# VHH binders against Type II methyltransferase M.MthZI (mthZIM), part 20

Target 1, 355 residues: Type II methyltransferase M.MthZI (mthZIM), of Methanothermobacter thermautotrophicus (Methanobacterium thermoformicicum) (p29568)
Amino acid sequence: MKTTHRIYFKNSADMNELKDKSINLVVTSPPYPMVEIWDRLFSELNPKIEETLIDEEDGLRSYNLMHEELEKVWHEVDRVTAPGGVVIINIGDATRKIGKKFQLYPNHVRTIDFFFDRGYQVLPFIIWRKQSNKPTKFMGSGMLPPNAYVTHEHEYILIFRKEGPRQFKTEEERKLRRESAYFWEERNQWFSDVWTDLTGVSQRLNHKNLRKRAAAYPFELAYRLINMYSIMGDWVLDPFLGTGTTMIAAACAGRNSIGYELDHNFKDLIESRINETLKLSNEIVMRRINDHIEFIREKNGKYYSENYKFKVTTRQEQDIRLYYPRTYKKIKNNEFEFFYQEVNPKKERQSKLNI
Below, E stands for the ipSAE of ESMFold2; O stands for the ipSAE of OpenDDE; V2 stands for 0.75 times the mean of E and O plus 0.25 times the DockQ between their complexes.

## First folded at step 11 (VHH)

Design v1 (from r4 with Y32H S53Y; framework vhh_nb_b201; at its last look DockQ between E and O 0.03; V2 from the best seeds 0.00; counts 0 for: pae E 19.0 > 2, unsure alone 64.8 < 65, grease 26.7 > 24.2, placed apart)
Fold by OpenDDE, look of step 11:
Structure v1 (fold): chain B 355 residues (1-355), chain A 119 residues (1-119)
Amino acid sequence: as target 1 above (355 residues)
Amino acid sequence: QVQLQESGGGLVQAGGSLRLSCAASGSIFSDHMMGWYRQAPGKEREFVATIDYGGSTYYADSVKGRFTISRDNAKNTVYLQMNSLKPEDTAVYYCAAYPEWGDWEYDYWGQGTQVTVSS
């Protein structure tokens, strides 16, 4: 098994490289409108945004203009997403004071409306709560009503499905689906409507030429979502690739991926991370297996995985196959291939002992 | 020392039957799943059947309906009744003991017994 990964350094408002209905899953996190760190980016896209923010102090106008820029990308996302495909957008609302006016700008609502109005099935979303240990989370007039504000410590993982449930008509597709199953205990964790166990890593990129702050969601977030809403061999798209997290997660999960990034300065970083993917992928697969083994020691499963020689909870887990990339090749300047092998827990343990 | 000893293999005609036995030594039989694997020439070892302490049985798709795994706890023996044998069933059959949770470090294997099915 192999997967292909392509990177385009351009504005994803134009995905002319991609055919209509060619993508099975979109996993992305755009720049958040009205979050200050992205003001420059949006202003470069539309100078009117800077004018409305700075000169006019019109937050609503700025908010709308920023979303208009994102919506150009969402139009392309819609075009390239296959029937039965899933679009997942991690997005946070912005709390900001413009001039003398403090308010929340509801990015998740605007995003939901965009896809809902276009006929997508809005599925239950996930609230991603970032645990902040900061003691001073409250803003406003302290203990005196009514001018204090509620803390804002979560983001939204929005989930949209295009044109109903995906259909698997061929035996090969059905096989891949079965092999792409997740463990029962993973399902129970991943399909919770609230995630509290993932920490947002603010990646301060120490590269002179890179945007000081790449708002990157953690690897685990992307990895979960990819396993939840795709099967092996699928194409995963990230219109806002950034540091390449979605691509790395796709590779680790045995999925193909395409990423767009506006800033070409991320190229070296992404390539560096691709190299690290080999080690990471093996560790992840082994961790999943080991976690299951620990789980099943305490819980008697009714079914059996003949491949991995352990019990599982449900029949649908019996055909689980976990692969990891063993090697990769750079095929073109912006194209990589990973070559996979199936995990063998016994062999893998032996190999570690010999090192 | 944990030992697994297979017996009952041999030559049989297609459509025939064989019963394999595996005797396990020590305490391994009481705390391990017992199973059968097979390896044909030039092929990888593959799962055939396994049985847990409660008597739950699991089979490879290729042998379902034809093979039956059972265990006698009093004798520390696991059996594989093979009916309706096919040439494709020709292989060295191995008895295995392993934890129910799949701890690969503690797998025990027999030496294997040859099963040959002639057309």
Scores: ipSAE 0.030, ipTM 0.523, lowest interface PAE 2.9, mean pLDDT 88
Fold by ESMFold2, look of step 11:
Structure v1 (fold): chain B 355 residues (1-355), chain A 119 residues (1-119)
Amino acid sequence: as target 1 above (355 residues)
Amino acid sequence: QVQLQESGGGLVQAGGSLRLSCAASGSIFSDHMMGWYRQAPGKEREFVATIDYGGSTYYADSVKGRFTISRDNAKNTVYLQMNSLKPEDTAVYYCAAYPEWGDWEYDYWGQGTQVTVSS
């Protein structure tokens, strides 16, 4: 088994390297409009935005202009997404004071409107609760009604599907789909409409000229979504690649990937993360097996996985196969190929007993 | 609930022909694919042919040009016409139904019918 991973260091408002209808899954988190740390990025994309924030103090106009910049990317996402493809956008609303006015800027609404107006099915989506111990600063009138404000500690993982359910008509496709299934207990955890078990990340970057922060979500967030909404061999796109989390998660899940990142200086960081992840890739994938073994140990599982010689809860789990990237090689400056080995639960258990 | 019953298997000389039938009963949705698989002794089950409700067909390379799958939607029956049979075609042949949309159930399988091709 082999997967291909490509990085384009350019603005993803132009993705001319990608053919129409070539992508099965998009997993991304854009810069969030009206969140202060992104003001500089948006103003570099459109200098009018700085004027609306500072000189005019016109939050609505700033919000609209920032979304117009993102919508250039969403237009390209729509073009490249195949029929039956899924687009997943992790985005947070912004709470912000502009001039003397405090309000929430509803980024998720504008994003939903974009795809809904273009005929996508809006699927049940996930509220990601990122509870933090940091006190919020937007209390309003505090204990005095009615001008106090709710603490804002969640983001949305929006899920859109293009042109109806994907079809699998060849036996090769159906076999690969069956092998790409997930365990019953993973389904119960992952397909919850509220996620509270993942914390956000803030990345300190020490390279000259890099952004002070990259848009980031934890590896597990991307890994779940990729397993939930794609099959092995699918093409996964992240038009806001950042530190490479989606690409690395796609590699660990046996999917191909493409990423766009405006800042070429992320290149070395992404390669470093690839090397670190490969050291642990077997352990990452084997955790799914070990968790299943613990889950099923005291259950009366009705079905059986011949591949791994353990019980499973449903018929759909019988053909699950898991692979981990064992090695990779760099093809061209910004292209990687990963080479895989199937996990071996029996060998791994015996290895842990040896001293 | 879908029930599948195969018939038409048997012993035949190489170069001969057989026609398998699979009658479906119960609730079959118009968006189901129907198909045939086979399993030879000591080998895993392999795909032979499939047909969707609209009549589009798909074949394994090993049987293209020799086997023809067809369906009669009014009778809820799928057929496999096997011509120019070879000893390598010897196997238990299974009928299957696959949902095209809304995976409400994984797969439906028949009991299988033996086909033996002698040289």
Scores: ipSAE 0.000, ipTM 0.205, lowest interface PAE 19.0, mean pLDDT 84
ESMFold2 (binder alone), look of step 11: mean pLDDT 80; pTM 0.823

## First folded at step 13 (VHH)

Design w1 (from r4 with I28T G102N; framework vhh_nb_b201; at its last look DockQ between E and O 0.00; V2 from the best seeds 0.00; counts 0 for: pae E 22.4 > 2, placed apart)
Fold by OpenDDE, look of step 13:
Structure w1 (fold): chain B 355 residues (1-355), chain A 119 residues (1-119)
Amino acid sequence: as target 1 above (355 residues)
Amino acid sequence: QVQLQESGGGLVQAGGSLRLSCAASGSTFSDYMMGWYRQAPGKEREFVATIDSGGSTYYADSVKGRFTISRDNAKNTVYLQMNSLKPEDTAVYYCAAYPEWNDWEYDYWGQGTQVTVSS
């Protein structure tokens, strides 16, 4: 088994490289409107944004203009998403004072409206509560009513489905789906509407030249979502690739991926991460297996995995196959292939002991 | 080192029954997960049934409801009761043992016993 990964350094408002209905899953996190760190980026896209923010101090107008830029990308996302495909957007609302007015700008609402109005099925979304150690948890922390504000400490993982549930028509597809199953205990954890166990990765981009994109979601977030809403061999798209997290997660999960990034300066970083993917992927698969083994020690599973020689909770878990990339090859300047092998827990443990 | 010896194979008519036995050498039989595999000519070896040290049993879908695996720790023996046999069940049946259910593969194998089901 192999997967293919392609990177385009351009504005994802134009995805002319992709055919209509060619993507099975979109996992992305755009720049958040009205978050100050992204003001420059949006202003470069539309100079009127800077004028409304700074000169006019009109937050609402700025908010709308920023979303108009994102919506150009969402139109392309809609075009390239296949029937039964899923679009997942991690987005946070912004709290900001513009001029003399403090308010929340509801980015999740605007995003939901965009896809809902276009006929997508809005699925239950996930509230991602970031454990922030920030001491200043209290914005407007007066003890006197009524002018204090609620602390905003969560982001949204919005989930949209295009044209109903995905259908699997061939036995081969059905087999692949069964092999792509997740463990019962993983399902219970991942399909919660509130995630509290994932910490935001402060990507200290040590590279002087890279814009401190503070807003990168952690690998685990992307990895979970990819396993939840795709099968092996699917195509995953990230219109805002950034440091390449979605692509790395896709590769680790045995999925193909395409990423767009506006800033070409991320190329070296992404390639560096691709090099580290082999080690990371093995660790992740082994962790999943080990966690399952620990889980089953406590709970008597009713079914048996013939492949991995351990108990599982449900029949749907019996055909689970976990792969990890063993090698990769750069095919083109912007294209990589990963080559996979199935995990052998016994062999892998032995190899670690010999190192 | 655990040695496994299968017995009980033979020729049987479709719809008939056979009982396979596997005798294990060693003093720690109770610590082993035991299993049966089979290999038909020209096919890959496939899983049939397993019984862990706690007595939990698992079966391949193809034999579920027809085959029963059991163990007698006092005799260091694992059994496979095969009922309602079909021509498709024709194979060499192998006994397997491994000490822990998390070893991922069986460490010890028998020589196998031939089971032939005639139509």
Scores: ipSAE 0.000, ipTM 0.272, lowest interface PAE 11.5, mean pLDDT 87
Fold by ESMFold2, look of step 13:
Structure w1 (fold): chain B 355 residues (1-355), chain A 119 residues (1-119)
Amino acid sequence: as target 1 above (355 residues)
Amino acid sequence: QVQLQESGGGLVQAGGSLRLSCAASGSTFSDYMMGWYRQAPGKEREFVATIDSGGSTYYADSVKGRFTISRDNAKNTVYLQMNSLKPEDTAVYYCAAYPEWNDWEYDYWGQGTQVTVSS
């Protein structure tokens, strides 16, 4: 088994490398409008934005202009997304004072409106309670009503589906779908409308230097979403690739991927992350298996995995097949091919106990 | 970010006056609530006075009628005029800035200036 992963270093407002209706899943986190660290990026894309922020002090106009820049990308996302495809956008609202006016700028509302107005089905989405490592402090007038403000410490994982439920018409597609199933207990954990239990990629991998690296969201966030909303062999797109988390998660899940990133300097960082993640790729998959084996001991399961012979809870889990990337090769023009090995739970568990 | 530097402290006789200054640099000074705090040796830091972006002032009971906080947004400076000073006003005085709108920015503090009231 082999997957393909491509990086384009350019503005994703133009994704002409991608054919119409070629993408099955989008998982991304854009620059957040009205969050101050992104002001320079947005102003470079549209100089009018700096004028509205500084000279006019017009927060609403600035917010609208910033979203107009993102919507150029969302138009391309819509073009390339296949029928039945899913678009997942991790986005936070901004709290900000412009001039004398403080308010929340509801990025999630504007994003929902974009896809809803274009006929996407808005699916139940997830509130990600992102733990802040900042000291707790009051906002606004503190203990004096009524001008104090709630501290905003969550993000939205918005989920949109294009043109209704995806259909699987060939036996090859149906086989891949069955093999791409997740365990019953994973389904119960992952399909919750609030996530508070995520650990960062650096903590999960326990690598000393990797723990110091920053990512837009943890590996586990992307990995869950990719397993929840795609099947093996699908094409996953991240138009705001950054440090490569979505691409790396897609590779670990046996999906193809495409990423767009403005800053070519991310190239070396992305490759470094690929190498570190590959060292632990088997452990990532084996953790899922070990957690399942622990879970199923208590449940008196009535069905068996056809591929691995441990018990499973439902008939839908019988054909689960798990792969991990063993090696990759780097292709010119920022393209990678990953080569997979199917997990062998008995051998992997035996090697940890004996030689 | 906002950087704050106090000045104007020193030694003064009881009943005297001092004027403290706090120069601010960085982010938009005019949008911050500014304040003064003080800490005597062995004591907890205590509130002295604040002035909001619109110029409204608030004072601790121990300094009402004796101290006046003011600001000059053109000079990015906040002042504390201290009159009728008492020995118990002896402390290190700290300038502070409190953003209202950015939940990712911390409160900002200066390094402090010593005020010693003799007698």
Scores: ipSAE 0.000, ipTM 0.133, lowest interface PAE 22.4, mean pLDDT 84
ESMFold2 (binder alone), look of step 13: mean pLDDT 84; pTM 0.853

Design w2 (from r4 with I28T S53Y Y106H; framework vhh_nb_b201; at its last look DockQ between E and O 0.01; V2 from the best seeds 0.00; counts 0 for: pae E 22.7 > 2, placed apart)
Fold by OpenDDE, look of step 13:
Structure w2 (fold): chain B 355 residues (1-355), chain A 119 residues (1-119)
Amino acid sequence: as target 1 above (355 residues)
Amino acid sequence: QVQLQESGGGLVQAGGSLRLSCAASGSTFSDYMMGWYRQAPGKEREFVATIDYGGSTYYADSVKGRFTISRDNAKNTVYLQMNSLKPEDTAVYYCAAYPEWGDWEHDYWGQGTQVTVSS
């Protein structure tokens, strides 16, 4: 088994490289409107944004203009998403004072409205509560009513489905789906509507030339979502690739991926991370297996995996197959292939003996 | 039947190091995934580290970067190098052998070795 990964350094408002209905899963996190660190980026896209923010101090107008830029990307996302495909957007609301007015700008609402109005099924979303020890946790708090406001400490993982549940028509597809199953205990954790166990990765990009703060969600977030809402061999798209987290997660999960990034300066960083993917993927698979082993020691499973020779909780877990990339090669300047091996102790021993 | 015997435990100061060994009986050591677990007083047994047949390793988050698991198939022995030890690492450490990720009901355990880290 192999997967293919492609990177395009351009504005994802134009995805002319992708065919209509060619993507099975979108996992992304855009720049958040009205978050100050992204003001420059949005202003470069539309100079009116800077005017409304600085000269006019019109937060609402700025908010709308920023979303108009994102919506250009969402239109392409809609075009390239296949029937039964899933679009997942990690987005946070912004709290900001513009001029003399403090308010929350509801980015999640605007995003939901966009997809809902276009006929997507809005699925239950996840509230991601970041554990922050930031000293500013009490900003906006006061002991005297009524002018204090609630501390905002969560982001949204919005989930949209295009044209109903995905259908699997061939036995091969159904087999692949069964092999892509997750463990019962993973399901119980991942399919919670509130995530509290993932920490935001402050990616201090030490590279002088890179945006100080890439809106980078943690690897685990992307990895979970990819396993939840795709099967092996699917195509995963990230219109805002950034440091490449979604692509790396897709590769680790045995999925293909396409990423767009506006800033070409991320190329070296992404390639560096690709080099580290082999080690990371092995660790992840080992973690999943060991976590399951620990789980079944406590709980006696009713069913048995012939592949891995351990008990599982449900029949749907019996065909689980975990793969990890063993090697990769650069095919083109912006294209990589990973080659996979199934996690099998016997096979691993044999392969090492043949080297 | 595989018999496991741990050794190398003892008293060490915080920041110190210990190396645990687990010797397995029999000629089929290479057919087992090996692991270390630990149990502190009043706590449940917890996973520490595992090394598979091909030498791939996984560590608990609590010991990652500090502990290293390795194996010598010629000696039928698995090792746990523990560096930068902390008081919270105090526990009985157990060696485990798992045949081909197989029937965990028939895994093999050692008797354990006591590790005590003083503040």
Scores: ipSAE 0.000, ipTM 0.228, lowest interface PAE 15.3, mean pLDDT 87
Fold by ESMFold2, look of step 13:
Structure w2 (fold): chain B 355 residues (1-355), chain A 119 residues (1-119)
Amino acid sequence: as target 1 above (355 residues)
Amino acid sequence: QVQLQESGGGLVQAGGSLRLSCAASGSTFSDYMMGWYRQAPGKEREFVATIDYGGSTYYADSVKGRFTISRDNAKNTVYLQMNSLKPEDTAVYYCAAYPEWGDWEHDYWGQGTQVTVSS
């Protein structure tokens, strides 16, 4: 088994490398409008934003202009997404004072409006609670009403589907779909409309010419979403690739991927993360099996895995098959091919017992 | 409750360099965007540079390519490296902190440090 992964270092407002209707799943987190760390990026994309933000102190106009820049990317996302394809956007609202006026800028509303107005089905989506272990600070007037504000500690994982439920027309596709199933207990954990078991991460890069606080989400977030909304062999797109998390998660899940990243300096970081992840890829994928074996030990399952002969809870889990990427090779123009091996639960367990 | 103390100002020859420092005390330094402003005699205070929590920077056109803002979160300090100084850069330079969250209703300012560029 082999997957292909491509990186284009350019603005994803133009994704002409991609054919219409070629992408099965989008998983991304854009720059967040009105969150200060992104002001420079948006102003470089549209210098009018600097004027409205700094000179005019016009929060609403700045918000609208920033979203217009993102919507250039969303138009390309719409073009490349196949019928039945799923678009997942992790985005947070911004709380911000412009001039003397504080308010929330509802980035999730504007994003929902974009896709809803274009006929996408808005699916039940996830509130990702990013509760910090660090003390929170006072917001507004504190204990004195009515000018105090709630602490903003969540983001949205918005989920959109294009043109109705995806159909699987060939036996090869249907086989891959059955092999791509997830365990019953994984469904119970992952398909919840509130996630509280993942913390946010701010990546701090060592290189002075890289953005230290690139917007990133944890590997597990991307890995869940890719397993939830795609099958092996699918094409996953991240138009705001950053440090490469979506591509790396797609590789670990046996999906192909395409990423766009404006800053070419992320290339070496992404390759470093690929190499580190490959050293642990069998362990990462095997954790799903190990967790299942622990779960099913306490549950008397009715069915068996055809491929691994452990018990499973439902008939839909019988054909689950897991692969991990063993190695990759670099192809010209920032293209990678990953080569896979199927997990071997019996061999892995035997190896641990011998030490 | 953030207190800002600038240092590093002084007299310097045109074409020379100077490094300003701004030490912050009080609340968590990583919560704030930091900036430098300046005010020349008879002029309004003007923006010079801003650095966010992650090190992204923004500069006024008049200083681009000559000034560099940086921060050291471990020392709660922001710096302004000023190169190729011109007499027009003569001003009192103020450090500013603006929180994104927490006590966001208060922008904090230092007392200023004088920079004088002589021909």
Scores: ipSAE 0.000, ipTM 0.086, lowest interface PAE 22.7, mean pLDDT 84
ESMFold2 (binder alone), look of step 13: mean pLDDT 81; pTM 0.832

Design w3 (from r4 with I28T S56N A60K; framework vhh_nb_b201; at its last look DockQ between E and O 0.02; V2 from the best seeds 0.00; counts 0 for: pae E 17.9 > 2, placed apart)
Fold by OpenDDE, look of step 13:
Structure w3 (fold): chain B 355 residues (1-355), chain A 119 residues (1-119)
Amino acid sequence: as target 1 above (355 residues)
Amino acid sequence: QVQLQESGGGLVQAGGSLRLSCAASGSTFSDYMMGWYRQAPGKEREFVATIDSGGNTYYKDSVKGRFTISRDNAKNTVYLQMNSLKPEDTAVYYCAAYPEWGDWEYDYWGQGTQVTVSS
């Protein structure tokens, strides 16, 4: 088994490299409108944004203009997403004072409306509550009503499905789907509508030349979502690749991936991270196996995995196969291939799997 | 620098078998991932099979169950056993050597050997 990964350093508002309906899953986090750290980026895309923010102090107009830029990307996302495909967008609302006016700018609502109006099935989304140690938790911390504000400490993971549930018509596809199953205990955790166990990664990009992109979602977030809403061999797209987290997660999960990044300065960082993917993937797969073994020790599973020689909770888990990349190769300047082997718990953890 | 030389190609009827060999020069053969690629006329070069330094094998889906890649480190040779050959397998087959961990930026290629499968 191998996977292919491609990186394009360009604006994802134009994905001419991708065919219509060629993507099975989109996992991404755009720059958040009205978040100050992204003002420059949006202003570079449309100079009117800077004018509305600074000169006119018109937050609503700025908000709309920023979303118009994102919507160019979403149009391409729609074009390239396959029937039955899933689009997942991690996005936060912005709280900001423009001029004398403080308000929340509801980025999740604008995003939902875009896809909903185009016929996507809006699926239950996830509220991601970040554990922030930031002292400034209380905006408007006065004890006198009515001018205090609720503390905003969560982001949204929005989930959209295109043209109904994905169909698996061939035995090969069905087999691959079964092999891509997740453990029962993972399902219980991942398919919660509120995530509280993932911490935001402040990627202080110590690299002199990289814009402080403060808002990268953690590897685990992307990894979960990819396992939840795709199968092995699928194509995962990230229109806002950034440091390459989605691509790495896809590779770790045995999925293909395509990423777009506007800033070519991320190339070296992404390649560096790709180099570390082998070790990371092995650790993750081993962790999943070990966690399951620990779980099943406490819970007597009803069914049995012949492949891994341990019990599982449900029949759908019996065919689970976990792979990790053993090696990789750079095929082109912007294309990588990973080559996979299946995890062997008996060989690696003989002491724990004496079943 | 690794030099690669392929052999074993030829004309075979559909359903037949061929065994390709690739001899590598150098003393560090065991540290390389070895592979086979093929290029049909008018098509791009495509991956067929690879074997890493640990002996793990990987195959293109269309050749799984029919082709087997193996290596002999003592002989500095990688092999491709091709069974149940089809006309679609007609191509120039290239041997490749890839550095393992940390050296993925370049690879070495053979000159290729022609495989023709007649219907």
Scores: ipSAE 0.000, ipTM 0.212, lowest interface PAE 12.5, mean pLDDT 87
Fold by ESMFold2, look of step 13:
Structure w3 (fold): chain B 355 residues (1-355), chain A 119 residues (1-119)
Amino acid sequence: as target 1 above (355 residues)
Amino acid sequence: QVQLQESGGGLVQAGGSLRLSCAASGSTFSDYMMGWYRQAPGKEREFVATIDSGGNTYYKDSVKGRFTISRDNAKNTVYLQMNSLKPEDTAVYYCAAYPEWGDWEYDYWGQGTQVTVSS
């Protein structure tokens, strides 16, 4: 087994390297409109935005212009997404004061409207509430009514599907689908409309040449979503690749991937993360096996996995296969092939019996 | 240490029945999941049926309804009742034992018993 992973260092408003209907799953987090750290990026994309933010102090106009820039990317996402494909966008609303007016800017509404208006099915989506050890932040006048505001501590993981449920027409596709199943207890945990067990991950960056950036979301967030909404061998796209989290998660899940990143300075960081993740890849994938073994001890499993010789809860889990990337090679400067080995929980070891 | 001995194989006409037995020796039989596997000439060994320590049974789809696995913990014996046999069932049948909760690295196998189903 091998997978292919490509990075294009360019604005993803133009993804001409990708053919129409070639992508099975999109997992991404864009720059968030009206969040201050992104103001410069949006103003460089459209100088009118700086004018509306600073000179006009027009929050609504700024919000609309910022979304127009993102929608260039969403148009390309729509073009490249295959029928039955899934588009997953992690996005937060922005709370911000422009001039004398404070309000929430509902980025999730505008994003839903874009895909819904273009015929996508809006699927039940996830509220991601990040864990925090810090005291509650108070917005507005604190304890004094009526100008205090609700504390906003979540982001959205929006989920859209193009043109109805994906079809699996060949036995080869159906076999890959069965092998790509997840455990019943993973399904229970992952397919919840609120996630509270994941936190953000910071990545160290150069002090003077690049402002500190964290990954938009942790590895586990991407890894869950990829396992939930794709099968092995699928093509996963991240048009806002950043530090490479989606690509690395796709590799660990046995999926191909393509990423777009405007800032070429991320190249060495992404390659460093590939190397570090590869060293841990067996452990990462084996965690799913180990968690299952712990779970199934306490549950009467009715079915059996021949592949790994353990009990499973449902018939759909009987053919699960897990692979981890063992090594990779660079095909081109920004293209990688990963090579896989099936996990070995040691129960499959042939034993010699005494006669 | 578990030692396994299959018996009950032989030549059977298509549509007939055969009962395989697997006698186990060892102090841990009741703690093991027991199974039957088979291997036809030139083919990979394949799963047929298994029974866990609590008596729950699992079957390959192609034998479901025709084969029945059972165990007798008092006699340390696992059985495979094979009904409506087909020529495609011709194989060497192996008994296997593996721990449900203990050391997962050790699987035990019998020597195998030949089952031949004539057309």
Scores: ipSAE 0.000, ipTM 0.237, lowest interface PAE 17.9, mean pLDDT 85
ESMFold2 (binder alone), look of step 13: mean pLDDT 83; pTM 0.847

